# Designs tried in a protein design chat: VH-VL binders against Defective in cullin neddylation protein 1 (DCN1). Part 36

Target 1, 240 residues: Defective in cullin neddylation protein 1 (DCN1), of Yarrowia lipolytica (q6c0b6)
Amino acid sequence: MVRSDWRAQEIRRVMTFTGSKEKTARDALEKFDWNVEVAIDHILNTPQVDLSGASKVFDKYRNADSDEIDLDGTIQYITDLGLSLEEPTVLAVAMTAGSPSVGTFTRKPFVEGWAAIGGDTLPAQQKLCRSFAESMTSLNADFQKIYKFTYGFLLQEGQRVLPQETAVDYWRLLLTGKYEHLDKWLSFVTEKYKRNISRDAWNMLYEFMLFQAKDPSLESYDEDGAWPSVIDEYVEFLKE
Short names: E, the ipSAE of ESMFold2; O, the ipSAE of OpenDDE; V2, 0.75 times the mean of E and O plus 0.25 times the DockQ between their complexes.

## First folded at step 19 (VH-VL; framework fv_ciduvectamig_arm2)

Design x4 (from w1 with light chain Q91S; at its last look DockQ between E and O 0.89; V2 from the best seeds 0.81)
Fold by OpenDDE, look of step 19:
Formats: structure tokens, sequence, C-alpha cells
Structure x4 (fold): chain C 240 residues (1-240), chain A 125 residues (1-125), chain B 110 residues (1-110)
């Protein structure tokens, strides 16, 4: 039996047992190295998400010459979502849709990301964006996820640290209205620290903001604690 | 800080090609946070956007309709610069030409935050 | 695409408030909140004053504010100062994925 015949038979078997489409059966078999039992179990236990809706949305904004949403497509897409480009909520969209970089989307992460949370239509996505916007109004768990996501999202190929200018821009975007001492932080970063921003620095700032909110006087701040040097330096800056 | 340094001839004859170069320092021509544009300014037309180039998975170019048939914006990653070529120029193409960075924030951003020094190009026989 | 429409010139005395209008179409100013204002001094490149209608970049005075209604965006300069004497340009993203500028407004501080 030619390998091709065997594979076809296995696909049919999976389809028969699961009632799934050929593509779904094939994908599962490929994922699990053509183990029919595992593939069947996977299909039966994984909710089949209809990706067609989200895919149609993607198609509306896709570049004519590539299977990507380019800058202009992104601009239009964000606009149609009811957002402006310089809204923090856009980062939630980027995260949800698995944007690889600023101003672009690829089909698979876009479709899978939106479909996973019920974003099968533009109106559905708009509604979700309103929910995202609400989560962006305060320092909460959802916001923190987006905040942390943002660092990696902004890193360019080959970069290990975030350029200071970029960090500053996005701190303004993300933390305006959420961090009372944002201006002081930005002053510290640009005037005193004058270095690129590590992931640790980025993430620990969030923790520090929470800490500072609880202890505005910073009396309980421990320099010997697990704070990165940048935060220590910032605390020193604040005391001056 | 980002700096844009322009170079190229200031006099071009009618029907010839206008060529300008914009050298970038402090940023990359293939930056994910930037698109690179050419803009010209004249008393008669004011500021006029001519074209844009940016890189993601590939290079994307967009041109103004008014010059689309004659314009080419080319990036050069090796030299970290981008160029303007405008073919078949006429006296109407006489203008102060600027290269500029289009700043991209979040998923977009469409304002020009850094500009070259400008190059006055005169089209005359 | 046709340039956005701005008044050719405006004038005001120090301390006064002036407004510059920028009128576009439903394909640019009316469609997007991607309206920008630039200040240009003589022999200088334009400098961004406002982004997305009303937002100020770092370093831009709070005296500059912006609004939009329909197809018309407006730049307001309060507490006019001599240093504000310059050309002001509005810009907008367009539905054709291009950028359009206004004709520019010369502001004279009397």
Amino acid sequence: as target 1 above (240 residues)
Amino acid sequence: QVQLQQSGPRLVRPSQTLSLTCAISGDSVSSNYAAWSWIRQSPSRGLEWLGRTYYRSKWYNKYAVSVESRITVNPDTSRNQFTLQLNSVTPEDTALYYCARLKLITMGGIYFDYWGQGTLVTVSS
Amino acid sequence: QSALTQPASVSGSPGQSITISCTGTSSDVGRYNYVYWYQQHPDKAPKVLLYEVSNRPSGVSSRFSGSKSGNTASLTISGLQAEDQADYHCSSYTSSSTYVFGGGTKLTVL
C-alpha cells in the first residue's frame, strides 16, 4: 500500500469517527504523527472553532498582493473597530490577533486569536474592543498582560532591549492616567538613566507602580530587595 | 536622536530624472516603527506628500496619484538610506523636497516627526 | 487629492486666542481622526504640534489645542505669543491610503 493510500485511509477513519472535515482530520493526524487514536481524541475533545468568520474579516483588510494585512490595511481595520491608532486598546487588539509587528497582521494568528474569543465578525470584534478598552482604564490583571506583551511586541528582530525612545512613547501611551508619577519616571529615564530598557526593567516598573500606590512614601522600599538596579536608581531619584 | 541628511542635485533639466538621497542616522530604514517618506513644498501647492516606503516582511511602497507614474522610492539597507527618483520632470516639479520619517505608534501612526533639511530642486532648461 | 482648505492668513495680538480651520472631505478629515497640525518657521522644516486631532506631543505647549467637527478640523492657539508667528499646516490620512496637506496658514502676531 503506497504511503499515500494509507494516509487517505487514516483520514477517512478519523472523519468517520469524529464527523470532522477532511482538513481537520488531516491536521490532527499530522499534528500527532498519524496516530489515529490520539487524533480522534483530540478532535473530540477540542471544540471546533469556526474560523471562517474571522478569516473573512482578515480578507477585507488583506493586502492585494500578499496574505498579510499591511500598514494601510491595519489603519483601516483599527479605524473600523472604532479605535484610533494611538489608543492603548489597539495593543489589546495586537495581542489578541497575534500581530507580529507594528502595523501588520498575518492570517493564522489573526483568525485563530479572534475566533478563540468569539470575534468572528467585525461587529463582534468591535464589541470585544469595547471590553478591552474597559480593561485598559486601570492597573489590573488584564492590563498587566497587555503591558507585558507590549515589550516583546515592540522588539525588533535581533534586539534584546527596547530603545529608550520607544519605551518612553509606549509608557506614555499605556500609563497615562494610570500612573501618577509617570512624568517623574519619564524624566528619570530620559535625563538620568539614559539607557535602553530591558524586559526586567519594563516588567518591574509595573510592580513598582503597584508598590508605590500602596506605599506612596516608599518607606518600606528595600534597596536590598529583589528590585532591579533601575528601580533602585529611580527611588533614589525620587528622594532628591 | 534621529537625523535625516539629504543630498542630491539642486538643478534638473526638463524631462530628466530628479534624484535625491536621504541618509538616516539614529534609526533604521527597516525600522518597525517608521515609514519613510518624501514630501515637497512649493508656494503654489504647499506641502505635498509624494511617497512612502517601509519594511515588515517585505518592502511596501505607496505613492501619491499625482506622481505615481513617475516616482520611485527605494530603500537601501546597506547604507541605511532611501532615495527618491522622479522621472520626466517639468517646471511644476520645482520645489523644496523633504525626506521625513513617518512615526508609527501601536499599530500605526501617520505623522512626520523627523525631517531632513530640505533640498531645493529647480527644474529649468 | 485636493489639498485641505485653510485660511491663507490669520492674525492676532499677543495674549489673544486664534483659531485656524482645516476643511477636508468625507474621505479624509471627515473619515478619520488622523488629523495632524504642523508648525513651520521660516527656513525650517515643519514640526508636529498635534496628532490625531487634539493630542500634543511632548514639548508642545498646552496653548495649542485641536478639535474636529464633521469635515473640519480646528487648531486653537491661546495666549498668543510672538514666537507663534509661523506657518501652520494641517494634514490628514485619506481613504486612498495617502496623506493630504492643507494649503497652509500664515499666522502673524501683531
Scores: ipSAE 0.829, ipTM 0.938, lowest interface PAE 0.6, mean pLDDT 93
Fold by ESMFold2, look of step 19:
Structure x4 (fold): chain C 240 residues (1-240), chain A 125 residues (1-125), chain B 110 residues (1-110)
Amino acid sequence: as target 1 above (240 residues)
Amino acid sequence: QVQLQQSGPRLVRPSQTLSLTCAISGDSVSSNYAAWSWIRQSPSRGLEWLGRTYYRSKWYNKYAVSVESRITVNPDTSRNQFTLQLNSVTPEDTALYYCARLKLITMGGIYFDYWGQGTLVTVSS
Amino acid sequence: QSALTQPASVSGSPGQSITISCTGTSSDVGRYNYVYWYQQHPDKAPKVLLYEVSNRPSGVSSRFSGSKSGNTASLTISGLQAEDQADYHCSSYTSSSTYVFGGGTKLTVL
């Protein structure tokens, strides 16, 4: 049953007590069964992120006919961030701003992603990009997140696996200077494996790189272990 | 491997419409990893970029200022091709016409890595 | 009236180095590092040699290098070989979201 006149009243009460917008007040009331005290407590203990700054940056680059940053807007934006289109730091930007695909940003993920980490202006975003670049200099947990993000970012609608050419391009982008045996891996993929790349194969290469860094001679490599067959095949290729 | 195969008339009379087709194999005209362009070449002007199309949920086009009032680039996903239509041609439109793939890496790339074989189009009576 | 200015021709002997210039404006070469070089042999389509000023795609010889200063980009070919005899085109992305090319440079290997 709907009591919309009293609901509007309760929404206004929450707005008055908390200073929140109508949607925030309504969402909290609905979440907590229209319990005003609980809804007010929830709002007061949930920080409100100001989206206006990041939204202004988005407006500078958006396509006039759509509320998206298209290829040309992306090129301009990445340039203004002080980044090369071909450097791996661009993928950290794509992850932070929730880019759905190469050369595209959409408003909500862009604005919320940047605002959440203080990217409220273009200069602030430029500064954050320098921090991204620093965190991407080695095989660490932050870099692993970006590496794993990249697989899904590259998949097109209707694909279950990543085309080998695309995977090779992005392995070169991400792993040059970070994985000593990258050329051997790429040779294996193109000369022996010759298949498109599953998400499991993509993710497990990273785990193998971490394992190999701790055990360069592969003394403790267990062919009966949890490694997918592609990694077993790669280890055999390394012995050739 | 990616191949671009061009087709279309080689002789067009002044004031008519020039229409060329570029058929794609080894890639999709709607690929997220590429954009598709027409480029022409003449002794007097060298290489001249004419326009580009690419797909992200819808088609986006961009044209060179010099031809923007006369040009259309049309993708065709069912045939995996894209066409050039240049209206109101003059003898100055006589050129060797190429289609080309613009390779996109990360958030964009802007070099042409695969080209069609070229179609020499003469505009004369 | 090409948007980018290149010398019409350059020549060199086998084993020498040569440099081809490409001069644009503050709205293209001077604004962006999206400058490219293409090699074109007679009766063939252009082939990319360098992207983003100085990067080589896989399969392009390290004898090709690039640089940029102000509004001018340069292609340098070291250790000239007979197969380098071709036309060379520079290209740039512009602030109007278009692409422009130079007039081309014919390289003759003597």
Scores: ipSAE 0.741, ipTM 0.867, lowest interface PAE 1.3, mean pLDDT 89
ESMFold2 (binder alone), look of step 19: mean pLDDT 90; pTM 0.916

Design x5 (from w1 with light chain N55K T94D; at its last look DockQ between E and O 0.60; V2 from the best seeds 0.77)
Fold by OpenDDE, look of step 19:
Structure x5 (fold): chain C 240 residues (1-240), chain A 125 residues (1-125), chain B 110 residues (1-110)
Amino acid sequence: as target 1 above (240 residues)
Amino acid sequence: QVQLQQSGPRLVRPSQTLSLTCAISGDSVSSNYAAWSWIRQSPSRGLEWLGRTYYRSKWYNKYAVSVESRITVNPDTSRNQFTLQLNSVTPEDTALYYCARLKLITMGGIYFDYWGQGTLVTVSS
Amino acid sequence: QSALTQPASVSGSPGQSITISCTGTSSDVGRYNYVYWYQQHPDKAPKVLLYEVSKRPSGVSSRFSGSKSGNTASLTISGLQAEDQADYHCQSYDSSSTYVFGGGTKLTVL
């Protein structure tokens, strides 16, 4: 029996047993190295998500010449979601839809991302965006996820650190109204620190904001603690 | 800081090609945070966007309808610059030409935050 | 494709408040929250004053404010100063994915 024939039979077996589509059966078999039993169990125990709705949404905004949403398509899409570009909620959309970079979406992560949370239609996605927006109003777990996501999302290929200007822009975007001392931080970064921003610096600022909220006087701040040097320098800056 | 330095001829004859270059410093022509555009300014037409280029997995170009048939915006990664070519110029193409950075934020870009010094190009026989 | 409509000129005395209008259509100013204002001094490139109708970039004076109603955006300059004498341009984005500018307004400080 030729390998191709064997695979076809296994796919049919999975389909027969699970009632799944050929693609679903094939994907599961491939994922589990053509172990039929494991594939069947996987299909039966994994909710089948209809991707067609989200895919239709993608089609509305995709580039005519490629299976991607380009800059203009993205702008229209964001607008139709009821958002403006200078809103933190847009980053939640980027994360949810698996955007690979600023101003671009690809079909698979877009469709899977939205479908996973019930974003099968534009109205559904709009509703979800309202929920995202609510979570972006304060320093909470959901916001922190977006905050951390943002750093990696902004990094260009081959870059280890985020340009200072970009970091500043997005700190203004993300932290305005959430961090009382944002202006001081930005002043420190631009006037004193004057370096590009590492992931550690980015992430630890969030932790520091939480810390500072609990201890505004910073009396309990420990320079020997697990703070990056940039935060130590910032604390010194604040004491001046 | 981002700086844009323009160069090119300031006089072009009718039916010839207007060519300008914009050299970028402090940023990359293939930046994820930018699209690069040409804009011109004239007393009769005010500010007019002509076209843009940006890179993701490939280069994307978009041109204004008014010049689409005559315009080419080309990036040069090796020199970190981008160029404007406008074919078959007429006196109506006389204008102050700017290269500019279209600022990309979150998922899009709408306005221009950095501009070149401008190049007055006169189309005259 | 069509330019946004601005008054050709406005004038005011120092200390006064002036408003510059930018009128578009339901396909640009009326459709998007994407209205931008630029200040341009003689022999200088335009500089962004406001983004998304009313937001100020860092370094821009609080004397500059913006609003939008329907298809018309407005730039208000309070406490007019001599240094404010310049050309002001509005810019938006239209449904055809084009960047559109107004005709520009010359502000004279008397």
Scores: ipSAE 0.900, ipTM 0.961, lowest interface PAE 0.5, mean pLDDT 94
Fold by ESMFold2, look of step 19:
Structure x5 (fold): chain C 240 residues (1-240), chain A 125 residues (1-125), chain B 110 residues (1-110)
Amino acid sequence: as target 1 above (240 residues)
Amino acid sequence: QVQLQQSGPRLVRPSQTLSLTCAISGDSVSSNYAAWSWIRQSPSRGLEWLGRTYYRSKWYNKYAVSVESRITVNPDTSRNQFTLQLNSVTPEDTALYYCARLKLITMGGIYFDYWGQGTLVTVSS
Amino acid sequence: QSALTQPASVSGSPGQSITISCTGTSSDVGRYNYVYWYQQHPDKAPKVLLYEVSKRPSGVSSRFSGSKSGNTASLTISGLQAEDQADYHCQSYDSSSTYVFGGGTKLTVL
């Protein structure tokens, strides 16, 4: 156990817990005599993130008349990231940059979100987008975060539930090639359930997909368990 | 399930204002999932996009450069419709006018998936 | 005039394969993969036939295909049928002009 090994380990522990860059973690550790708990507390209570790079990217795409990226700026920005407007990776960008709704970015969430993960230039953001795309190839923890984010991103002011047409469109976008029974789920929703989609229904489908992947015959399915009624109804539909 | 129903006069005199209405059913004019446009069609120019309105915490409007000094597109949330006003019309504004929905997926889309039935407007004295 | 250039008309016999071109510039067709094709029968509104150059919505025959090279996009109709007789419009996006369309192509099935 040499001196340099434990310092690198401590820097990574601080970075992991706080989400900070290496320089920020190192500076805090050096300031507080390599006390990890004190350094973490300092970073969390006094965030020090360089925002200038991401701010410059925002400036390139903002509306000439306002401090927002509107629909046309969004089209140009997503294209310059190397993404199609209609691919699921764009939702990872929306989550990272804190987009309030389809076709819009605002400065503060955009700049803070990108800066927090090292998206300080357009090329850095492009590289991160390739990483997002790789992580979105299967049902995993990173994909689940984007899946859950999507409901709130799509829900507009004054709505408590997501319109069924919109939910169906984004289930096709997110789950094609990831959920073997997607067509059956969509048939259930449109033909039998016929209601708009609650956040609980949206989130619990993901949990059910994970359950069904482990138990394809649904032998362990407990109708009296923790599943909401919409999933019970779906399981009955599958028996038909 | 989405339907766009147009209404308005089919004959307008030169120098007057052309006013058309597009009523929406099966969707909302303030939907986060769509933007709403007016497009016209003539033998000499083909299809020509005129203007777009959409809502994201406030209304955003954009107009084609060719008409931007004369056009207004106005949403009406209470009636779930949007209107076209084109001022100071000339015979060159004679065309088949359509309203259309621009469907937005993820951060946007660039095609029109639902169209109104069309209104042939003649500008003549 | 039209921002994108299409031939005014194309004709073909049943069973033939035909191609309709759509030529823009490096600022629209050449820059973006946002090329769309619309089919318009007489007295009807346009209907989306292809999106994002080559993608077909459900319900559109596999006889319709699309491609792009440089500043030119192409719609190909194989196995031409009488019902294909219609006007065809291409659309793209330009950052200054926004939504840009071709002048339209009238397809006649002989």
Scores: ipSAE 0.760, ipTM 0.874, lowest interface PAE 1.1, mean pLDDT 89
ESMFold2 (binder alone), look of step 19: mean pLDDT 90; pTM 0.921

## First folded at step 21 (VH-VL; framework fv_ciduvectamig_arm2)

Design y1 (from w1 with heavy chain I110M; at its last look DockQ between E and O 0.84; V2 from the best seeds 0.82)
Fold by ESMFold2, look of step 21:
Structure y1 (fold): chain C 240 residues (1-240), chain A 125 residues (1-125), chain B 110 residues (1-110)
Amino acid sequence: as target 1 above (240 residues)
Amino acid sequence: QVQLQQSGPRLVRPSQTLSLTCAISGDSVSSNYAAWSWIRQSPSRGLEWLGRTYYRSKWYNKYAVSVESRITVNPDTSRNQFTLQLNSVTPEDTALYYCARLKLITMGGMYFDYWGQGTLVTVSS
Amino acid sequence: QSALTQPASVSGSPGQSITISCTGTSSDVGRYNYVYWYQQHPDKAPKVLLYEVSNRPSGVSSRFSGSKSGNTASLTISGLQAEDQADYHCQSYTSSSTYVFGGGTKLTVL
């Protein structure tokens, strides 16, 4: 019995007024110096996110001896989502679930990422994946987030730049059907540039694709502008 | 350009251990973009996948059920290679053995894009 | 792991089309689009021809095409040429997280 414990009584007051769980009430009280009115206001104006559903999905695929989804669990999970490993939509899943690298998920980013967008069950995640696929059919802001995410996702510990072979593979995966001149870009990279790919080069190709769509002849291209040297070299290659 | 170079004995007696080595050029055995595998080929069974190793903060292995009690695949970062050990061999283990790279794309890998030259291993007295 | 069934041999004349079947189960070919085809010339290692049923890597001729229906995948070679004479292997992935291959098909160009 804790009737004389002022902290327990304050927690119960917050729970009673807001309908929240004890942990939510305690966390709010602690955050706001045990000010009951401020804690109540915070809870009522902050939507609660239930993590239990996404956590159950994670549990289905995790390695029995660790709290990670390893390569085999990842393959089964992606397949159960209705996706193939060879489709770019998988990268939207990796971004949403905060995957640290190819073939791995860890619990906290997985659960928090899915829960934040209503991915509380495998069927809900499957439905969200169909929306991801639709949003990835064109060069838009949602696709750009996935494109930019991909560089860091691929970069291995100890690497400063992305290996060219890997960059080429993922440019084909992400940009086929989206960038009319993709084959010219890939030819330039493999035949002329022949270097590994920096994050700036990766990100600025996207900006160049948008620029080129508005100015197909590149007549307004400024060599003295803020483009990376790789883009300057590509523009020169295109004029040949 | 990735190249896989195999080495090891071609004749092994029954009940002994078969040991083969695969040296990697143009890639790293600890690469996040690949897993490394052993596959064998015989006239009666065709191609048969045996096992796979890959690195993510530590080494992970997976083996075919048919050989899992007898097989070990060992990576060696210092020599940039990986080995096959198959214990207690019988004449049914006679085959052309390949090492191969399993290409990992997005979240996994399904096909072998680079292969070693092959080593024909005969198990007989 | 389960073996996939392929015909032991097929033959065709130059310029013709031929099809090689690869039959698995509902736990592999019938479950996933993870079907791959390899071409293997004598004394050489296999080389990937198709990935995920029907996709061609760079440098693979459009004469090679693939399809899948139920538990059976198919490789079709159109405009058959002498250089196509080789062994052909299919591969899939199983619900037990293993990789399985067919027994191989010897293609003879007459």
Scores: ipSAE 0.741, ipTM 0.846, lowest interface PAE 1.2, mean pLDDT 89
Fold by OpenDDE, look of step 21:
Structure y1 (fold): chain C 240 residues (1-240), chain A 125 residues (1-125), chain B 110 residues (1-110)
Amino acid sequence: as target 1 above (240 residues)
Amino acid sequence: QVQLQQSGPRLVRPSQTLSLTCAISGDSVSSNYAAWSWIRQSPSRGLEWLGRTYYRSKWYNKYAVSVESRITVNPDTSRNQFTLQLNSVTPEDTALYYCARLKLITMGGMYFDYWGQGTLVTVSS
Amino acid sequence: QSALTQPASVSGSPGQSITISCTGTSSDVGRYNYVYWYQQHPDKAPKVLLYEVSNRPSGVSSRFSGSKSGNTASLTISGLQAEDQADYHCQSYTSSSTYVFGGGTKLTVL
């Protein structure tokens, strides 16, 4: 019996016992060195996510000549979700669908990301987007995740720091209505600091916003604390 | 700050090729936050978008239907610039030509936030 | 693709409010909220005034506002000033993944 025939038979066996698709059966068999029993047990005990729905959504917007969604496809997709480009919810979509960069999607992270949370259809995704929007109305844990995600999402290949202009744009996008002192911060960054923005600076601003909300006078602010220099400078700026 | 500097001939003969260059400073031609476009302006036609180029794992170009058969927009990463070539020009192609940055926010870009100084190109025999 | 329709010219006195219309189709202005307005002074490049119908970028005066109904977008300038004398252009994204401008409007401050 040729090795190929044997493997085909084992795949069929796994499919028969588990009701799984061929790919699922094959992947499990390969993962466990073609141990049929272990593969079957694994498939039966692992929730199988149907990726077909999300994949169909991807296909609607992908390029005709490549397996990716380009800028125009993205614009149409975001529009069909009922979103505008200049709203924070779009970043939640980027995070959920694993967008590699601004204005693009690839199939695997798109499909897996949406399918994982029940985004198997465009209407389902639309509903999820409404939920995202609701969760992003205040400085909460969900918003913080998107906020932190955004920094890495915006970094280009080889960049260690975010250009100031980009940082400012997205602070306006993300923090408008959420940070009372946003204009002061942006003024500080553009007029005083005048440097590109590190990940630490980006992340610590969020912490500082929470801190400032609890202590508006900043009386308890400790310059010798774990704050980055940019935040120290900002506090000095506020006291002027 | 982003700056766009245009260069190229201001006089082109009919049936020849119009060629312009836009040098970028303060940003990259392959930036994830930008697409790069050519726009022309004339008294008769107003502002007219001609085409754009941007990079995402590969280069993508889109052209206006009115010039699609004659236009090429080419990026040059080594010089951080992009060019316009418009073939078989006629007097109707006489216009003030701008290079511009199409700003990309979140997942797309819709407006032009930085412009070159403009180049008046006259098509005449 | 045909240009968006704008009035060729509008005029107003200082302190007045004026409105400039931009009419497109169901494939551009009527389909998307991606309508933009530009101000252009003589011998200068256009400068963005509004993005996505009614939003002001940083540095743009609150005297500029925008709206959209159906296939028509509108730019309103309140408290007209001499410095507002310029050409104004609307721009929209299209269903063909292109960008279309209006014919432009010349604003004269009397």
Scores: ipSAE 0.876, ipTM 0.950, lowest interface PAE 0.6, mean pLDDT 94
ESMFold2 (binder alone), look of step 21: mean pLDDT 91; pTM 0.928

